# VH-VL binders against 2-C-methyl-D-erythritol 4-phosphate cytidylyltransferase (ispD): the designs that were tried, part 17

Target 1, 229 residues: 2-C-methyl-D-erythritol 4-phosphate cytidylyltransferase (ispD), of Wigglesworthia glossinidia brevipalpis (q8d223)
Amino acid sequence: MINHPEIIVIFPAAGIGKRMGYKYPKQYIKIKNKTILEHSISLFIDKIYVKKILIAINKKDYWFNKLSILKNKKINIVIGGKSRTESVISALKFVSKVDWVLVHDAVRPCLHKNDLNKLLKVINISPFGAILAAPIYDTVKKSYGNFISHTIKRNKLWRALTPQLFNLKILINCLKIITSKGEIITDESSALEKCGYKLNLVHGRSDNIKITYPEDLNFANFFINNIKE
Below, E stands for the ipSAE of ESMFold2; O stands for the ipSAE of OpenDDE; V2 stands for 0.75 times the mean of E and O plus 0.25 times the DockQ between their complexes.

## First folded at step 3 (VH-VL)

Design p15 (framework fv_daclizumab)
Fold by ESMFold2-Fast, scan of step 3:
Structure p15 (fold): chain C 229 residues (1-229), chain A 122 residues (1-122), chain B 106 residues (1-106)
Amino acid sequence: as target 1 above (229 residues)
Amino acid sequence: QVQLVQSGAEVKKPGSSVKVSCKASGGTFSDYAMHWVRQAPGQGLEWIGYIIPIFGTAEYNQKFKDKATITADESTNTAYMELSSLRSEDTAVYYCARGLYDSSGYEAFDIWGQGTLVTVSS
Amino acid sequence: DIQMTQSPSTLSASVGDRVTITCSASSSISDMHWYQQKPGKAPKLLIYAASSLESGVPARFSGSGSGTEFTLTISSLQPDDFATYYCQQYNSYPYTFGQGTKVEVK
């Protein structure tokens, strides 16, 4: 028996590319001759405490088998579901013999190692888990159709980022409860929140962006250059 | 490029303790395993243990559990190994080495310190 | 503990020779690593996962094997290759090394 935590990392990657703009899933778009997925995985591959990396893909995905990273024995492909949450649940069926899991977006290639390390240190102080998050500095408006309804005046608003860190047993139990009630969640931390668990917020960098729109590729290219230098 | 630089040679009396340092530069220290390995004169390599600085947890070869103490100081990027109750058979070169997972999913020691000779004699 | 046994303990060879070193594990293991050590220097990683060549290591070095029997081969020995070679397992605690094979001038 070992004394340090062992962690399994889950990447939900079952989204199919846009019908109008993409012929393949966006995580396979290349930046600096590596896919966005490969960049997102890169911080986790060489760590002794990472026992396994699970990538949940769409059953119709045939692009993954061209990736050289599949030669790494830590990396296992699983079939995901119709939603991000279903893909995470599918991957969790293959998780065993660890107390902790990380869930990280397959299209967040700009994570800094210092942010990951700050998040992981929460294992020393919390039995439940934590998420990376960045504070909101802009004035936030609530909309009604094409109009402004009102300004949101809360001063403690954060953008949820990934990775998100969870105690495995608690995550599985909370996801089971939430899905049995037919409730929707926007991220995995929402499941623990709805079950009454208090997760830690870990202040992460704002350049840990999620590639959602075409303009994000330009930002990702710039930020990835800064990480390597 | 990551480099590991160890403290200088030590001569110690039987029954005393010695603390060897290993300072990392040029790369990440906190989230890699930092291992300690010794080599007695004319003998092979013997694994002592490791520490992962971000967790502050050390793992030991059962043979060294009550003899070696491995610690790390993240503020100075330095790992330490202290040996207590020294005997003549503890005379060896002590190496620190960084553990990096290979493509097979198992750890290899890809970067080594230069070694510290500890001589235990009366 | 898994014991790693190397053969031979000492090997005399000339520049240009093909050199083969073997390593036997006392229990079946999935893979192992090979290190090179020159006098007064720290070990250097040569081959990981039984057959993968570490970056910067010359192509004359190769590894093979599975289960309990593993081999390191130097296809054409160079002057810089006279050294002691160690195998290592990482399948279980404690991590163990072979006793070493010294490749020396004939």
Scores: ipSAE 0.563, ipTM 0.797, lowest interface PAE 2.3, mean pLDDT 87

Design p16 (framework fv_daclizumab)
Fold by ESMFold2-Fast, scan of step 3:
Structure p16 (fold): chain C 229 residues (1-229), chain A 121 residues (1-121), chain B 106 residues (1-106)
Amino acid sequence: as target 1 above (229 residues)
Amino acid sequence: QVQLVQSGAEVKKPGSSVKVSCKASGGTFSDYAMHWVRQAPGQGLEWIGYIIPIFGTAEYNQKFKDKATITADESTNTAYMELSSLRSEDTAVYYCARSPYDSEGYYFDYWGQGTLVTVSS
Amino acid sequence: DIQMTQSPSTLSASVGDRVTITCSASSSISDMHWYQQKPGKAPKLLIYAASSLESGVPARFSGSGSGTEFTLTISSLQPDDFATYYCQQYNSYPYTFGQGTKVEVK
């Protein structure tokens, strides 16, 4: 009976974080007494447009049940797949009664509200969706083993970030087409690209980092202090 | 602290229009639904509609669909309601109210002080 | 439209009394909210989702009910509680309020 956009947010959190060297998945590492996952989720919990939050975890995940945030009725746990993309596909099987879905990395705790708001305004101008992205400033080299093959011109090159926003029906239809052709997708936006849809680029902050290595924790500590809510 | 401050009382002639403002401070504006509710003298509460500023989308009580226009300006954290073709029956106190999105549904957690609109000949 | 009917429309009570206000919906609904309004003031949220107490609201206020019948209870009426109370449904558009229950000094 609600006649306004409702969004389901999907967090692929089935990654094991081997690069971090911890005995548990990296999304459960704590920054300022909260897990990286809790920081990533916190921006969405109290939003009027968020109907439900789906967290896709590894079937061998024994740490999620210790998080107090999971007592929130908006949050549902689903079993993910072997890859980030497979985890998103698994979560999509539980999505219904909404027109839009957001996919956000469980290990990007530094998202600013202004970037999220810019992304969501795409609902007003596009039937397909958009991704947050940041321009590339460094000179980009294509490698051949340990050697430089050539320099790639960085003009019009963007780093894809998350969240990524999609029209649910279009995303599901594109995934069906790709599956029928036996094609491999590299991320969710790639599915729409392969089906011929043009997604918007929304300029996001470069400090919306993905925590991949231990050194990223220091950057995340610093950047989280710059988030104002 | 969250505060909603509305524009001052208005006296209007039948057939004219009025535009009431509601400025939010001390909290987030864009991510909440901003509702308008009226109360005629000695009567109960009547819901008019809402806007979600981040999307610019508005929903109306069917009774007010041809009469009320609800807008929002995110740069000033201000919601507006314009009523057209005013009649004596539109004399009421008009409230803006904020609604968070919660697993428990929409509820009006903060209210403006109210704006009295008097329509007289 | 879902019609919300409150009972009683007016009640007289003394400090320390237990006060119960009933709200009946014309169709089954999941939950409702309750508001308090004092003369010349905007309404104030008391209870949301049938039984959840709003932060800062005294524990003497409680809500219960399901389907078509919901109640607001004040366990021990205080001087500050003499006001008009409204129920509100959010199950479907338009959102509707009860006609109000005025709690007056006996």
Scores: ipSAE 0.016, ipTM 0.599, lowest interface PAE 8.3, mean pLDDT 85

Design p17 (framework fv_daclizumab; at its last look DockQ between E and O 0.61; V2 from the best seeds 0.00; counts 0 for: pae E 4.0 > 2)
Fold by OpenDDE, look of step 4:
Structure p17 (fold): chain C 229 residues (1-229), chain A 121 residues (1-121), chain B 106 residues (1-106)
Amino acid sequence: as target 1 above (229 residues)
Amino acid sequence: QVQLVQSGAEVKKPGSSVKVSCKASGGTFSDYAMHWVRQAPGQGLEWIGYIIPIFGTAEYNQKFKDKATITADESTNTAYMELSSLRSEDTAVYYCAREGYESSGYLFDYWGQGTLVTVSS
Amino acid sequence: DIQMTQSPSTLSASVGDRVTITCSASSSISDMHWYQQKPGKAPKLLIYAASSLESGVPARFSGSGSGTEFTLTISSLQPDDFATYYCQQYNSYPYTFGQGTKVEVK
């Protein structure tokens, strides 16, 4: 019998990452002899509160089975969908009986443990969940074509990061609702938002980057090699 | 490497209280479970309870629910166990132990050196 | 609570001997861990998850078993191996230990 909170971690990893220019998905690019995906998984795999890790991969993913981390009993592979949302929904079909779920980008390997801890502390104050988010420091411009339309005020604007923490039942229900309505979302927190739930914002570090373009690898390499937990 | 360093030996009178500390270094603290285990002289090991600092709530062996209070200070990476209403039967070496994870399961991978608490008139 | 019973409580052996310690659980458990303890020292993890050897532990130590019956084996006893050994279950709270097996010089 376990009395502490138990959490399932979901990695939507069914994207092929065409923008990187590689012949294989960007999550399998190596940094310090480990793939980006392995780095991301390693952030959670040894945590006492993590019961299971679900990785939603593409049905044509032939690279995951080569990873040594697959031997870990917490790791479970599921087949993802055509979108991030579909992949998360696919993973949720294999969830164990837990109260909480973390959704984390497969290509966000630079998460700091302190940020994760701050996020998890929300369990004590909210029944719904929270997301890591970073403030916007640059001036924000709205465009039309190649021209500036206007400047958007920067105060109270945040960039959504991962991981995102959710009550499991609420997440499942909200995703069902938004899917039935044909709504398109870019992250899971948007589902809860649309369902009327109030999620907390937890301040996260700006070096928790999502690897999207080739130049991001330089930053990831630097952070992984030089930043201590 | 992770090290757990406990506070020094204590000699206490019956009815008094004692607070033992366990400081962790060389690794993460807040997101791991810190356990306390007792060993009376010449006896075996007995589990008391544990805490995960980020959640702040401790769990106890029912036998010790009214005896031990386990807390944690994340700012100093230190876990504490307070024993109240001390009796001679509470004389023992008390260990802190971190519950870690390796490949196939959880385990007590690191132990403190132990703290002897002697209760005598 | 899950009760852990070790056998024997005391074992006299000589250097080079094959030593086997058993641990019985009152109910079926998924994992068994084994510790070595020397006088005045904290327990040291030897085997985790029934059969996995902890890093730095000599290969002469091995663990086996499932369900309610588990064993720790020392293939060839060495002078450094005279100590007390404990089994532990992680299956449910409260965590419980065996009463210990003292391995002493014959």
Scores: ipSAE 0.766, ipTM 0.902, lowest interface PAE 0.7, mean pLDDT 94
Fold by ESMFold2, look of step 4:
Structure p17 (fold): chain C 229 residues (1-229), chain A 121 residues (1-121), chain B 106 residues (1-106)
Amino acid sequence: as target 1 above (229 residues)
Amino acid sequence: QVQLVQSGAEVKKPGSSVKVSCKASGGTFSDYAMHWVRQAPGQGLEWIGYIIPIFGTAEYNQKFKDKATITADESTNTAYMELSSLRSEDTAVYYCAREGYESSGYLFDYWGQGTLVTVSS
Amino acid sequence: DIQMTQSPSTLSASVGDRVTITCSASSSISDMHWYQQKPGKAPKLLIYAASSLESGVPARFSGSGSGTEFTLTISSLQPDDFATYYCQQYNSYPYTFGQGTKVEVK
């Protein structure tokens, strides 16, 4: 009901495959008595400009209903699809009355407020959107079978992070185009790239990690302690 | 603990301008809405406009659109309001107030002490 | 613009009295607050979202109402409650305040 700049945040969280040796999806693993999902949401929940948070869960998700965050009026669930793209599309069906959306990984619990703020400032300079990204530190090799083909210069290479900020209309249109062509994407920014849109690259912190392997839990535990307001 | 400290009282001639500051401490600044509200002597409260510093643009009550300019400086955690073409009816106490979100509601949770601007011939 | 009209403009009361202040909106709203202001001080939030008590505000304060009619009630007036009270809508811009209700010692 307020007239502030309003943003809707989408969390694709429909994965249920067992990874890292747990009986349930990794977003429900607890660190410091909160799930990874809850940590990933926490920065957004009290923002004056966040109108709604849409979490796309699996139709067979048996874990979400136990989370205390359900009591917050901003939290809304939708049933996701078989892919990340389908889950984001499902959530977008419930998005209206905003010009901008954020898409954030359910397993990135270490986001700093300053990075979010830097990303959002792109609204002032771009009609399209932006992503957080961090430099690649290790030497990057291109392979040929099981052999090194050559070293790729890493000074122009970046790890794509989330959140990613998008113009709502453009995101919807690009995802429709990509799915009609049967293309598989790993993040939403690539859909806009394939449609010819110029997205801003916003330098984010390297500790905004995606929890993928068991060792990442130890890193996330440490980094969560280092998050500042 | 959040505190909003405003600049001191000012006496101005008609036709001049004034810039009032509001410095925030003890909390975050850049992603909250900072509002300006005035109160003429013996009168009620009147909303002027607001800024959310990270978005860089201010929104105004139409009555004040050509009178007030609201800006923010994230490096100093300070919001500003400049009033131009001052007239005697602009004599008022000017407050800054932070708007936040709590318990599923929007509220002005912190107010500055007020800045008296007196416009006198 | 949504106009907010308070009644009464002034109210004389004694300690222990039940005090009721009304606020009427020019069109239907759901989003409004109540503030207390003492001389020389900034307004203080009492009730947000029509009926929710702000933290640290005494339980003798309550808010009610919907649509175009809202009330602030002080169940048993205390010496600290002599002040001016304002309603404010945040349903749409421009945010507007009622003209105020001054609660005075009888």
Scores: ipSAE 0.367, ipTM 0.749, lowest interface PAE 4.0, mean pLDDT 88
Fold by ESMFold2-Fast, scan of step 3:
Structure p17 (fold): chain C 229 residues (1-229), chain A 121 residues (1-121), chain B 106 residues (1-106)
Amino acid sequence: as target 1 above (229 residues)
Amino acid sequence: QVQLVQSGAEVKKPGSSVKVSCKASGGTFSDYAMHWVRQAPGQGLEWIGYIIPIFGTAEYNQKFKDKATITADESTNTAYMELSSLRSEDTAVYYCAREGYESSGYLFDYWGQGTLVTVSS
Amino acid sequence: DIQMTQSPSTLSASVGDRVTITCSASSSISDMHWYQQKPGKAPKLLIYAASSLESGVPARFSGSGSGTEFTLTISSLQPDDFATYYCQQYNSYPYTFGQGTKVEVK
């Protein structure tokens, strides 16, 4: 049997890029003649410890079949749900024979391999998992409508990034609990937190940006140039 | 590109141990498998095992599991292969080779220059 | 273990000849590669996935085959091609090589 960890990577990609102003999913927008999704997949596809990559797409996604990379034997396409949580749960139905899962945003193509490697080393010290996170640099205000309620002390405050690394059985159980309570989460680590598990925080680079608005494409173009070998 | 540079030739006595190094430059070291392959004089290639440096865990050909120890040091981008209880049959050129990925699967895309280990009385 | 058997073990040829080397696997494989080795040098990857030519390798080299029977062809042998050739499977542990085919001058 193989001694090193084997990992399955999940990309929840069932969302529509309305904030980007396009009538198709934002992960299919191109940077340097490749889609954002292709850039994100390229971070994982060549790794021997990555057993499979699962991509959860929208039922009405008609663009995925144009990407030759998605014909790779490591990649499985699954139909996602109406929310990020439902999409991850749909993908998890196809996960077996591994103890570890990475969940990564399809629109974070700027991840540095050193950050990924730091995250994966947590497998040796934690039975539960970890997330990449970056410090908050700006003064943080709590709002009340259109007014400032008060300033939040930014000491010990972090921006959650992806990838997020989880023990498979724990993630499945916690997501079932979240789903049963009808709670909405914006990242998978919230499910483990609500179940009482302590996740490790791994300091990641702030240029691991999520492409949300059209101006982010210029930033991503610049940052991708800095990580290419 | 990737370049692999191995340590120099060694002459060892039967029963001793030898540790061969393989230093990588260029490309990514930590998250790619580094393999070890040997070739006895005038004979073919024999796979020993590999390591993925970030996990520190090694895989071995069953034939070598009690003889070889593969390790890595990420701070110096160096992989090591140690052979214990050397016998004359262990006389060979030892190669490190890095695993690459092409559309078909995995292959050895870069090789070190080889290290001759001679075991003689 | 998957055994890789090459034929012939030794081949005598002249510059300009078409050279064919075969490799037989003891069970069906899909990840099979060909290497060239010259005396005193490390092996060099020539062909991967049975038929894909590695970057920088001359077009006179080609590979074919599937399942258990594979072939390496040199369409017009050049002086630089006198070497030993090895096939390798990367389908399962332990990874195994053929015994080698030495291409010698007539």
Scores: ipSAE 0.693, ipTM 0.844, lowest interface PAE 1.5, mean pLDDT 88
ESMFold2 (binder alone), look of step 4: mean pLDDT 90; pTM 0.912

Design p18 (framework fv_daclizumab)
Fold by ESMFold2-Fast, scan of step 3:
Structure p18 (fold): chain C 229 residues (1-229), chain A 121 residues (1-121), chain B 106 residues (1-106)
Amino acid sequence: as target 1 above (229 residues)
Amino acid sequence: QVQLVQSGAEVKKPGSSVKVSCKASGGTFSDYAMHWVRQAPGQGLEWIGYIIPIFGTAEYNQKFKDKATITADESTNTAYMELSSLRSEDTAVYYCARIGYEDSGYYMDVWGQGTLVTVSS
Amino acid sequence: DIQMTQSPSTLSASVGDRVTITCSASSSISDMHWYQQKPGKAPKLLIYAASSLESGVPARFSGSGSGTEFTLTISSLQPDDFATYYCQQYNSYPYTFGQGTKVEVK
C-alpha cells in the first residue's frame, strides 16, 4: 500500500502545428539537441509519484518513432483525436488506479519545478483540482474583423497555463457531459467550470510559454536556460 | 549534485527515542523521495521507509510502521527519522539516501555519511 | 515480500581473479541494483537496472541477468575491490537487499 498520491500525466500531442511553417509537427522541433516534446516531459519523467506518462499523438504521426524517450517504461503512446479535448479523452481511457491526473501542453517546455510543486500541493487542500495561470497586464481588445469592437476590462483576468490538475473521476464525468452536448472547449478546466466545480487558481510564471509561432522558439531557448532543475 | 549531511552520533537508553536529521543542499529535495536505511554492526542493509516532502506523506517497511516516524521540513531542506521505544537491537548506523533516476530505473545515488545510534544501559 | 539471496556469503580471491556474485529473487523482478560498501563508509552504487554501469565505476564491473537470477562480475580483481557487495530489488515494497557478499584476500 502506497500512502502518497500517484499521478498520471497526459500530453495531448496530436496537433500538426501549421503556424510554425516546418514540414513536421512543432513538438518535434529541437532546442539544445532535444525536441520541444522532450523538454515538456522532462519535469515529470523522474518523479516517483508519476506512475505513467501518456502521449496522445496523431494517427498519421511518423516522427514519434525516432524519439529516444519512447524507451522509457513510464511512457505510453495512445492515438489522439481531431481536437485537443478528443486527444485527452482518448488518453483517459487508459488511466486507472489513480485519483489524480495532470494535463500538460506538449509545446510548453519552459515549466519551472517550483510552479509544478505549488500546483501539486493543491492535492492536500482541494477535492477537485487546480490550474497554473498568470495575470493579464496588457489592455485587451475584442475585435470585429480589422476593427476594435471594445476594450475588455483586464482586472482579475488570467491567462490559463498548463499543467492543469484534476480529480480523475470528476474530469471524466465532466468531459462526458461536455462531449455529449457537442460543446467545444480549449482547455480541460472549462469542462469542470461548466459542471459547476470550483478549481483553485495557482499563480505561475509568465515565462511558461506555449510555442505557437517561429518567434516563440527564440524566447523558449532563452527561458529554458533560466530553469533551475 | 545534491549532498546529504546527517546529524551526529547518539547514545540512548533503552525505552527512549532518538531523532536523526538529514539536510540536503540543492533544489531537488521537495519533490524527490528521501529514504532511510539502517545497518546493525556487522550486518546487512535494512530499508526503513521514505518521504516525499511536498506531500508530507511517508511510506514504511511494515516492520517499522509503529516504531519509525519520517518527517520533512521543506523550509530547511531537512528530513527526519524518529525511532521510539529503543531497544539494544536498534543499535545501528542510520543512513538517509536520495533517489536518482536513469534509463527507466530508480536507485539510491546520493547517501548521507551515516549516524551511529547506540542503545545501551 | 521479495527475498533477495546472495551467493556466496564470503568469497576469497586474489588480485587478477575473475569474481562472480549471484543474487536470486524469490519472484520475478524487472529491476535490481548492486552496491559496494567498504568498512565505515556508506554504500556506493555500482550497477543499476541490472546491467547499467554507474558513471565513474571501472569497466571491470558488469551486471547481467533477468527474471529471478542476477550476476555481478569483476573481470580482473584489483586491491580496491576487496569490499562487501549488496544486491537490492527496487521492484516492489518493501524494498529489500541481499544479505551481502564479502570479497576478501586469499
Scores: ipSAE 0.614, ipTM 0.817, lowest interface PAE 2.2, mean pLDDT 88

Design p19 (framework fv_daclizumab)
Fold by ESMFold2-Fast, scan of step 3:
Structure p19 (fold): chain C 229 residues (1-229), chain A 121 residues (1-121), chain B 106 residues (1-106)
Amino acid sequence: as target 1 above (229 residues)
Amino acid sequence: QVQLVQSGAEVKKPGSSVKVSCKASGGTFSDYAMHWVRQAPGQGLEWIGYIIPIFGTAEYNQKFKDKATITADESTNTAYMELSSLRSEDTAVYYCARWSYDSEGYDFDYWGQGTLVTVSS
Amino acid sequence: DIQMTQSPSTLSASVGDRVTITCSASSSISDMHWYQQKPGKAPKLLIYAASSLESGVPARFSGSGSGTEFTLTISSLQPDDFATYYCQQYNSYPYTFGQGTKVEVK
């Protein structure tokens, strides 16, 4: 058979993004005449090792059909769940014949190619997977109402980014275990952590931002100009 | 713009080996397949295989599996193809190439200038 | 393996002629390229995805077809167009090329 890794990329995109104040989901907001979703997908679409791209959408999504990128045969739409993680679980039902999956936020359009490449090289050294992450440099305070409760020591603390890379079999097994226990997870790497697997941290750029608020659009517009590879 | 520059022509005796290099000048080396294709004099094109440098894994046309070894060095952005147990039938121009694939709006296709390998007594 | 068969193997034409080259695949494909090759030079991509014109390629070149039958057309042959043309499928491994069509001066 084929010797190189084959990867399926999952984009959870079932959220409606009410924080943006727009009348449509935030992943469909345009920057430089392309949707945020299209920018987030762009690094993956032309790679021979990417077998499929699965986009998990809300069942009431009325905007996805208008995207020209959907003409690419690698792109498949699946119906997501009530949460980001449930959307990933729904997409995993359509994954077969690969050993590796990437999960990437539909609203992180500023990923640099070198960060993706560093993450993917983990396949050569780890059987489990890795996440992109950035170290925390700011002093971190825990609040109590409007007051400071105390300072949290920030050394060895990292902000989790995406993409996140997982061995498929291990991810599916860990998600089944976590779901059977009724445990809540905040990202997919949490499932592997709770199952006792050690994932690699891959130092990613701090400009790999998640678009959450309207002001993030200005940062995204600026940072997209830095992507030249 | 991606540019692929190959090593110079080689004249080899039967039974020897040859290693052809292909140096990429652009930043798109690591995560795209680098293909090797040959063309015997007056004949058509024949696909040998490819390597994805980021993984270090090569795929081969079964016809060439025992003949060709494809490698890559990411530190120098260079792909290599080594041919062993050379026969006169291996006389050909060898090309490296990065091809476009089944992607909306992706139309990149870059070829090296070719390396003539002549196998003669 | 998918076999790519071109016709004709050679054709003689004059400047200004409409030239048509066909390529038949042994199995249905959607992913195919057309290349132009001049003596001593690497192949140059003309058409990708059967019908999409590569950037910088003159509009007189066009590709059409689907399934197993594909056509490259040069609407008004220019002196620079005397070359050998190859079809190629990249639908499945191993990737395969047609045997080539040499377009030569009449």
Scores: ipSAE 0.665, ipTM 0.845, lowest interface PAE 1.6, mean pLDDT 87

